# VHH binders against Regulator of G protein signaling rgs-3 (rgs-3), part 40

Target 1, 363 residues: Regulator of G protein signaling rgs-3 (rgs-3), of Caenorhabditis elegans (q18312)
Amino acid sequence: MWRSYKAETPELADETQEVDLNLHDSSESDHEGRQSRSASITSSTSAPASNDVTLQVPITNSSATSPTPSTGSMYFIAGMFDGKEKVNREQPPMPTTDGVEYPRAASWAAGNCANVLNDDKGKQLFRVFLFQSLAEENLAFLEAMEKLKKMKISDEKVAYAKEILETYQGSINLSSSSMKSLRNAVASETLDMEEFAPAIKEVRRLLENDQFPRFRRSELYLEYLEELLPRSYAEKWAQSFEGLLGNHVGRHHFRIFLRSIHAEENLRFWEAVVEFRSSRHKANAMNNLGKVILSTYLAEGTTNEVFLPFGVRQVIERRIQDNQIDITLFDEAIKHVEQVLRNDPYVRFLQSSQYIDLLSKLK
Short names: E, the ipSAE of ESMFold2; O, the ipSAE of OpenDDE; V2, 0.75 times the mean of E and O plus 0.25 times the DockQ between their complexes.

## First folded at step 12 (VHH; framework vhh_5c3l_4)

Design h3 (from g1 with A33Y; at its last look DockQ between E and O 0.33; V2 from the best seeds 0.00; counts 0 for: pae E 5.6 > 2)
Fold by ESMFold2, look of step 12:
Structure h3 (fold): chain B 363 residues (1-363), chain A 126 residues (1-126)
Amino acid sequence: as target 1 above (363 residues)
Amino acid sequence: QVQLQESGGGLVQPGGSLRLSCAASGFTFSDYYMSWVRQAPGKGLEVVSDISGSGGETEYADSVKGRFTISRDNAKNTLYLQMNSLKPEDTAVYYCAKVTVHEFSSGWRLDWFDYRGPGTQVTVSS
């Protein structure tokens, strides 16, 4: 999932890396020229409307359609607490950074939620996130099930199983069949852990599909990573554009800088292509992402439009129309976008207060 | 200088097996994810399988899951693909590729096929 532990900085493992996805040649060589006449360079300076990465954020986070606060009515606030007693809950403590190195914390976001749940510091950070999202009961239920599993058959185990059902039956979101299986398992008092498996699986699915992706994107996780980020990692971004882009904290600060000069669209496109390539084993998902990237970033006149050299967009359009979508679909486009970012905004970023202020606070 | 060399391809009947090998040099092999990628005649590239540097994590395309097994021997700097229950649609040139994985807080990784070998032909025909 993540970089080799032998690298001192993220870019040491990438020294031979070239952003070059050429798979048809026995050599690595292919044309790496600049497309400097393209409208894409002009787009970086024209400052298109800012937007979040729409392909990377399936959830709106939070929304309220209520009128202004001066009306004394906040539909959003009232809806949050109705039916669940979350008022006056005490937030769990933030995990300390003691003994945690950046690569360890960065690994919590890789793959699936098992990585974060198998780390004591990562699990605690995820618990804080879930508390802030009013969803901590899902993790608490799984923890209770693990404790139950490890108990020997006894009257205490039966009593604990009944306590779990009483505590969570009104708060966790299970299908009717899984809830029935859970109630039957507790009522029978056989305490066969196979009978609890449907409920456990459904709660794990909720964590994996809904809550973990939001944790990975959260300010909570980003701030924890930044506290751990060695100054030496950030210093090496000055010699490695790929190192800057490959680091979540680095990308965050680069994004803020790009927004300040109205040039974020190229980075958003770059991230969308990363998602596209990450779906490489799921043909339907990759096909859909390719089409969404075309319509979102490459269609004329969109607020997120990136500009490409002559012919590059047309090749992508033709390949999509001909159903010739593979992992190389955006290779020429991403080479161009990376050159645009590398040649000017990256140099400016390294001289900006955004980068210098970050360096001054890192250890 | 990165060097990758595939071998083990050939002609096989449907239902047969082949084992592909890839000899790697010029980089610290155990530091990198490696992939097998194939290209069928007239088709685009398909990523068949990935394996982590340690060998502890693997992923497969749905089209080959359960039939193919990726493995590596870091002491010999060699990547393998065991291909069982071969079908005519597995006919392709198979490449091994060195992959770069970037860190993302979203759990996504950017996979670069920095280098690939010249490939080895696998033909499955009755």
Scores: ipSAE 0.129, ipTM 0.620, lowest interface PAE 5.6, mean pLDDT 75
Fold by OpenDDE, look of step 12:
Structure h3 (fold): chain B 363 residues (1-363), chain A 126 residues (1-126)
Amino acid sequence: as target 1 above (363 residues)
Amino acid sequence: QVQLQESGGGLVQPGGSLRLSCAASGFTFSDYYMSWVRQAPGKGLEVVSDISGSGGETEYADSVKGRFTISRDNAKNTLYLQMNSLKPEDTAVYYCAKVTVHEFSSGWRLDWFDYRGPGTQVTVSS
């Protein structure tokens, strides 16, 4: 049951190098420094000096005639750099938008890579992205592994496992350990599926931590969403500023407009505050993000300086200094910025060619 | 009109349990993330737990992780917070809140609360 999450979702600017504040919570494992008592055992023991023996082994000069190195035909093994045939991997077809509602497609970005992979259209779009990113082998490998798992133990299964190894051993970036495990699994007459687990896990991690995040921010995904965007959604933005900001496609277009009028810093600040608020369960993350927001957007002379009413910045600074950081830290600031955006840029956006052209494109 | 009403608060001994409920109306309950938030005397607002519209995704503050459980019954339009192993530090007004969610390239982001209930007092005392 595809619950239509009507996420009224706002869009982030392209050029934000997402400083992947993967604050790896380095859980400092308190290695209890067991004070191993340095027992000072002094033992003195002595010097003995002994002897010189000079054995003069004689330098017999035997003039061994250097045999003329036969010009062994350096067969230039030039050939084995068979440039990996860029396997003319045909570009996977773009998924059609048929039968796909906007909320469904939007949900592909909502969680983890499984949300995309478990959807036939999402998976296909992700495949296209992976192809463009030269990483399609990762998905293909996972699919092959799934197929292999479903096979009954037979000669066919063993053959297919060998084919998988042959196909992917040169194209998938696995750790030496995972690759060794994969090779061992395939070399075994009794395919232990557990031996494939390290490779599967590693490839899934690659997709989840690298490829999927890139997919979510890709133009490919955005374009697909835009194609699915009902005109009625965009029309509602004329009545709901929040709806505009909450929508990925809406924010994208609004961002383009804001950039044209040199007001994008307000949207960047808004996005940063949303990220801050989204980190509400991680005190350390909130603290760090709060400081970053202060330094990036509220410090005087910054490139992204957002203008706030008198006293608003000082209250934020004081609260950060006093470690009184909670979800409300930026409430007054963000209200002000939203008001600024609502009063002029938003109104102008709705009259802009950017918005009008979008409306004309949408069905 | 959106309405949220918390219930189930009260006085409890340390180590005790409470179950909070929040009755929701005036919106499609299943389509929204919901939060429990609390405010202790003289402290800021703490988000205790979040739950997705489907109930499939849940998050907890580190302070309550392993002790509290958020759940929802979409058929009853009701949000729940099971609180176990209560501590004096859990003393607060607890609010049910409807969460605004935004679509980001980094994933959906939970923002502020567009609506919050009047709250229910939870007091943990010997």
Scores: ipSAE 0.823, ipTM 0.962, lowest interface PAE 0.5, mean pLDDT 87
ESMFold2 (binder alone), look of step 12: mean pLDDT 82; pTM 0.834

Design h4 (from h1 with T100K; at its last look DockQ between E and O 0.19; V2 from the best seeds 0.00; counts 0 for: pae E 2.7 > 2, unsure alone 64.0 < 65, placed apart)
Fold by ESMFold2, look of step 12:
Structure h4 (fold): chain B 363 residues (1-363), chain A 126 residues (1-126)
Amino acid sequence: as target 1 above (363 residues)
Amino acid sequence: QVQLQESGGGLVQPGGSLRLSCAASGFTFSDYYMSWVRQAPGKGLEVVSDISGSGGSTEYADSVKGRFTISRDNAKNTLYLQMNSLKPEDTAVYYCAKVKVHEFSSGWRLDWFDYRGPGTQVTVSS
């Protein structure tokens, strides 16, 4: 379950030997801030805006619902759904890549949401993502609440609280009870910040537990990373399968290659185990993900079936049935899957047009 | 080669405290996430806590939040776990573990536990 391992680079080659301690520990990866308490990892973005029609902004999931304003006028409601009535909803500017190196941008996905929010370029990119997902108001609402909290009790504070409600009540995705709490807090005019807490907590939960994980896997973030990716990083993938597999851009291009030879299932399983291991501090989430992985990838005859050596699947099944699920559940399976990927598709990828074309456009 | 050595375990009463240390060598300590992992008798491994290479990011299992504090001293290549308000359920062998990282990754942490020490026993009983 443990393995001695060191990553090597040509520029810092102060050791050249890989040491194996004869432990059956497998490679694993994890991401801070991943959804770990959810019973489901399949999600759609909410559509709180009055329209889900694309105004030059793509959406991630189909939604037929269009929230309406609180007014009862049909004429007013019909006007709000008109595309021309939305002229003043403008995409925030894309951050430039000037002065941004790949490791800095890659770090935005590491850990929890704090890394991306503490970087001015990262925060702006996340804001663009939220805009495209019809959810930029969630971050803006939290920023407005922070400003409100810092204000002294005054007529200006009361006016600002009313402005926040008017600005965001039709656009942020709150439960009915949290919206009622928000309206009552604003109406009270004592402006006790504890009365705002249900709304703040619900929006913060959505941002950190749902929207940030979606940002990390979004095409928007991937394209920004690829713009920054040095050729030298991609060249090193020829020397390190772990380097390829662990790099977001590298994995994307490897996935495209695997699709072209109808062999993506091993990579999808690898990624699912990474998600499983990221739930390591939440036993219920980890148990649920383990069961989903078994049924999705390891049940015989499924579309996504991954082949495993004799007995490996059965051990996983027995452990799940016996409620003996821990972070090591898939260690033997992931070791096999990495060997399968390393021994043939990885070598072929390095000779493929997918990899060569990428190299030609980098740097 | 990577060397990890835990110390500071022992027998304590419920409600007591212990501080575990892990001396690290054979790698650039500040480059890597480190973890405390425990195994109670007859149970699987539980990842108790993680800390980033800089020490700026920490995570805790729900079972220990508010009672345990992970820290590191990169100048001394040492990882720590302060354990307060200990319960019988905390009885386990505690391991420090080096987390595998990929320098060319998209910034996702890769929790491949490549190395651990021999562990230190913590026993909490009345």
Scores: ipSAE 0.391, ipTM 0.766, lowest interface PAE 2.7, mean pLDDT 75
Fold by OpenDDE, look of step 12:
Structure h4 (fold): chain B 363 residues (1-363), chain A 126 residues (1-126)
Amino acid sequence: as target 1 above (363 residues)
Amino acid sequence: QVQLQESGGGLVQPGGSLRLSCAASGFTFSDYYMSWVRQAPGKGLEVVSDISGSGGSTEYADSVKGRFTISRDNAKNTLYLQMNSLKPEDTAVYYCAKVKVHEFSSGWRLDWFDYRGPGTQVTVSS
């Protein structure tokens, strides 16, 4: 019984930004019409010619001894990119797997960045990733801001705010506006925490839109999941092809195998169809994904062309053309691809060193 | 054996309300995403709403957003769909379905249905 992991998809806060389109109706009328003029002017002229003068300036051969160019040591001013060589960056410790079950770790990738940040082990793993990516200051800044927020208004709070600015002003990539707001906040005697909000929002956005997506697809995260993978999960893949594909670690190993036999396009197609089906609440997203899948995997001569029975592609093309796109659009195609994968690549995978070595590593 | 049974369908006037129920058995109900799907005459299959095992996450089709509410009672193994402000275009057979989910590097993905009930007819007519 594969427990569907309780992926609590975080509530997308409906930030209905009421864009108050105050269409100021400024009506102003003004008229004026003026005029014409033409002017033409003309002229003219001339001319002249001449003269030849041949002046024979003499070829005085002065053998100027070419001074030996002093090999000016181009001191390559290696511009001190005072990129503060993060030379003394101490790597954050890897979180242990102790007390972590596979479902917990898998849930870190299920939603937004908050899922990984709200978990002590997840946050630590993410910190290691950020360190490797030279982006650890983003998380450290947010943690410092959280600490600052919890401090009572005192000289110590003001001092800590100044320390935060000094520490991160050169290391975090903030917009000029956010940085200005941050500087103003620190310069203020009252230390208004709202002035820190732009910087916090921007750093959170960077983590959410860039670093977190990279983390979820990173080898670091996958290796941590693999270490947590119960052997019994992998053993069940021998009985359940669907279980293999549905698991991130399993699908990764199967992908490696499929690459070795030049059959990875089938798995890519499968993943694309799953993504299509997952977009089921967004008609425009489904329509776009459907067209992309057709052009990427089902068009003749594509690098990711999957082979389908005669007529299956034409039915899909017709449905897309007729705007008859629903969750069933690829049902026949995916059924065929799954059958192809089940009949040969899956069987071979289970006998491969890729699967056997995985089983030998798992506890 | 997994069983799903829808109820609560019927005839309703435009602007009216209905509450659908789905009784689930044969599996750990709280461990699975559940969906309501519908099929109108001559149209394709539309996913109306999804709900996580805990009930903490819900999604809705654009066509029903703000009018329909999916909920679940895990103690009763029952899925619900509250339908308000019903329109003629909401006329369909409504199905309760158990959802397949997959782990992806880009997040968890909802896929096809393992099981679907026999459906209940909803007709919105004056």
Scores: ipSAE 0.790, ipTM 0.960, lowest interface PAE 0.5, mean pLDDT 86
ESMFold2 (binder alone), look of step 12: mean pLDDT 81; pTM 0.824

Design h5 (from h1 with W112Y; at its last look DockQ between E and O 0.19; V2 from the best seeds 0.00; counts 0 for: pae E 9.1 > 2, placed apart)
Fold by OpenDDE, look of step 12:
Structure h5 (fold): chain B 363 residues (1-363), chain A 126 residues (1-126)
Amino acid sequence: as target 1 above (363 residues)
Amino acid sequence: QVQLQESGGGLVQPGGSLRLSCAASGFTFSDYYMSWVRQAPGKGLEVVSDISGSGGSTEYADSVKGRFTISRDNAKNTLYLQMNSLKPEDTAVYYCAKVTVHEFSSGWRLDYFDYRGPGTQVTVSS
């Protein structure tokens, strides 16, 4: 009974970025004007020459005793970089694995930052990551802003807005514009929440574009996934090479092994081909990725050169040259690389301490 | 055994509409991404559209955006492709395919197809 792994299909958030192309048709007409002027002139000249005068000014050798420069103690003003006492912020607690199944945790890496933030355990793990990355203030600020938004207009809300500014103005890396807007918002008696929007947007962008991508590839996240990995899943890798490669934890351990035998380029190539195929709805992205794969993994003398049968590379090169790029471009190449991995590295991996130790660790 | 069977293909005039169906069996249909792919004569394999297991996520090739709609009925184990405003360039064999997915640090990635139906011919001609 092959229990179908319910790959809970992460809802790809429709990033319909409505690029509001407000093409402001600035029609400005202005006309002017002519003027010509020519002017010309001239000329001259002259010459002159002369004179020699040799004046022998005498080299009086006055032995001025250079005063011994007093070794001014360069007080290295060690500029007190008042490294603001990183307030001994206690490390946030690690979320327990209790009540968390592997697919749930795996889904945190899918899509956008909202997937991890909307999960209580995921958000806590992300908080730990942000703390380790010295970026916890970004999440804390957003949470404070959410709290502020839910407050009714009162003296308490105004006081809390001031507290937010005081707490985060020195710890969050905001643009001058966003910081000014935030200060204006707090100075206002009406607390217009729109004035907070630039700062919120900027912090969200930082989390989405920098911190979240780092989290997904972090050892912290991988270790948490590994702790959730059922032993039975890892045992199935002995029967399914595809299952091994398809799992993030499995590939990680296989990568470590492949590195030890100097065969990691094959896995990198495999990953690149998967990324290529995943871009199948974006013609330009697919074309660019195809060329990058050719130059990185299939060009002679590259550090990541994978060995292919005779003619396979030439077919790929020709298809790229002829702009015959589709999802099948690397089919023969990847089939060969998978076969190479299956015949020796995979077999050896299953017998390796890397795999055996993993199995012994899993419940 | 996994089985996929396309239907609903045929001859249609430019600007016309067709609805393709794919009957799926032999696996838990709702657990997998499904694709419509097409192959025109003398051209490569084009992925037309993808849909998540729940149906909550869809993606389309630029060539069909705004004209085609992928959907699924998990209770009936059936995948659909509504094709509107058909063009001669849409002439192809259309295939229903079960998609392989992999877990990556950058998110889940759609890979290739482990199963594909025999296809249905769509011809758009005046």
Scores: ipSAE 0.815, ipTM 0.963, lowest interface PAE 0.5, mean pLDDT 87
Fold by ESMFold2, look of step 12:
Structure h5 (fold): chain B 363 residues (1-363), chain A 126 residues (1-126)
Amino acid sequence: as target 1 above (363 residues)
Amino acid sequence: QVQLQESGGGLVQPGGSLRLSCAASGFTFSDYYMSWVRQAPGKGLEVVSDISGSGGSTEYADSVKGRFTISRDNAKNTLYLQMNSLKPEDTAVYYCAKVTVHEFSSGWRLDYFDYRGPGTQVTVSS
């Protein structure tokens, strides 16, 4: 049998329970020469504090301009576009927190976008995010396809299919082959829903590859989660370092504290390794991300440099050069970084105004 | 005691199919993500597929997407991998793994493969 990390459940159970925080002597070190972030350039260089290795610019669908749909029965109400006035839009309502517990809302970010789309509150929050990002037409198209699927074959169904094509053919980003398939499906006398599948799949891929990752790291989602966070969850962070890091709200406040002491680089590396592991099913993406992590965080002299024990970086380099990249690539490095964070910044965070003020706010 | 036992491996021609099974005991099977992980000769570990405790969420490595289907039967405590259109590069030892999952509120998932079975050999050759 082989071993890897141990983890905590979303409710912060005890499989990775933290050792007593009073164990650390602040005068003792682990031979790491730079415990804090090295400063290369001042704050005048614009660098977002959470340096995610994914793209932070829109890849597709940066415009929201489209013609208005026809009025009447069977029409979309939310996300209406006025092409003549560019965009005249009313934001969808925020979902209430009624009946939503923190673990449910946290689960929306897990895995793929099906998790958020299959929850009525999560879907509504994602719609607000898409509205704010000028990208809601993709979700609106998928909703229109689901409504079309439910309709019995009729003149109304044929008319609705034609309206969908007219409404979206100029705004959604489809390949020419998928657009042709969509036009053929609309022209079909039977309106066979399998003929719509190429277009549906392509739009779902856009939501998955671009918009869902941005939702997961958005301030909108963070604020919704913080509203739901029980005080008892935050109190348990004093017992579990893994619980603090594994919680989006906790990690956000820990990051703010780390910035105040110029020590955020270890957390950014930790997050990059977690993202590397989440790409485990996309071999080219995982290989590329491993190389980016090495060059961004482990190369000497960079502004994001993380300091590792002698030999650890060299083993990672050799494995990458030899194409021996798997989910374990950064295991030794991440173990060291977690220990560095646990031994000093974590203890100081628990005593900081950042943590204490958060606790006073929570219920 | 967590126990996982894979079965269903064997020798198959390219283009053929196999169905792997994994019998699980010693834990509440439906509470945990499960994974298939493989190791080809002389190579590192590749996570082939994951499935959520309910079975509602699945993920696949790019190398197998469209050819392999993960599923589970929570009433029988059994994990499955249907492998179609097999290629010589699919030759590996396939492991069933229990995954401890922590869902990050930022959308990241922290997966730990804390228990694995002994594996089953799949060989794809002409």
Scores: ipSAE 0.011, ipTM 0.377, lowest interface PAE 9.1, mean pLDDT 75
ESMFold2 (binder alone), look of step 12: mean pLDDT 82; pTM 0.830

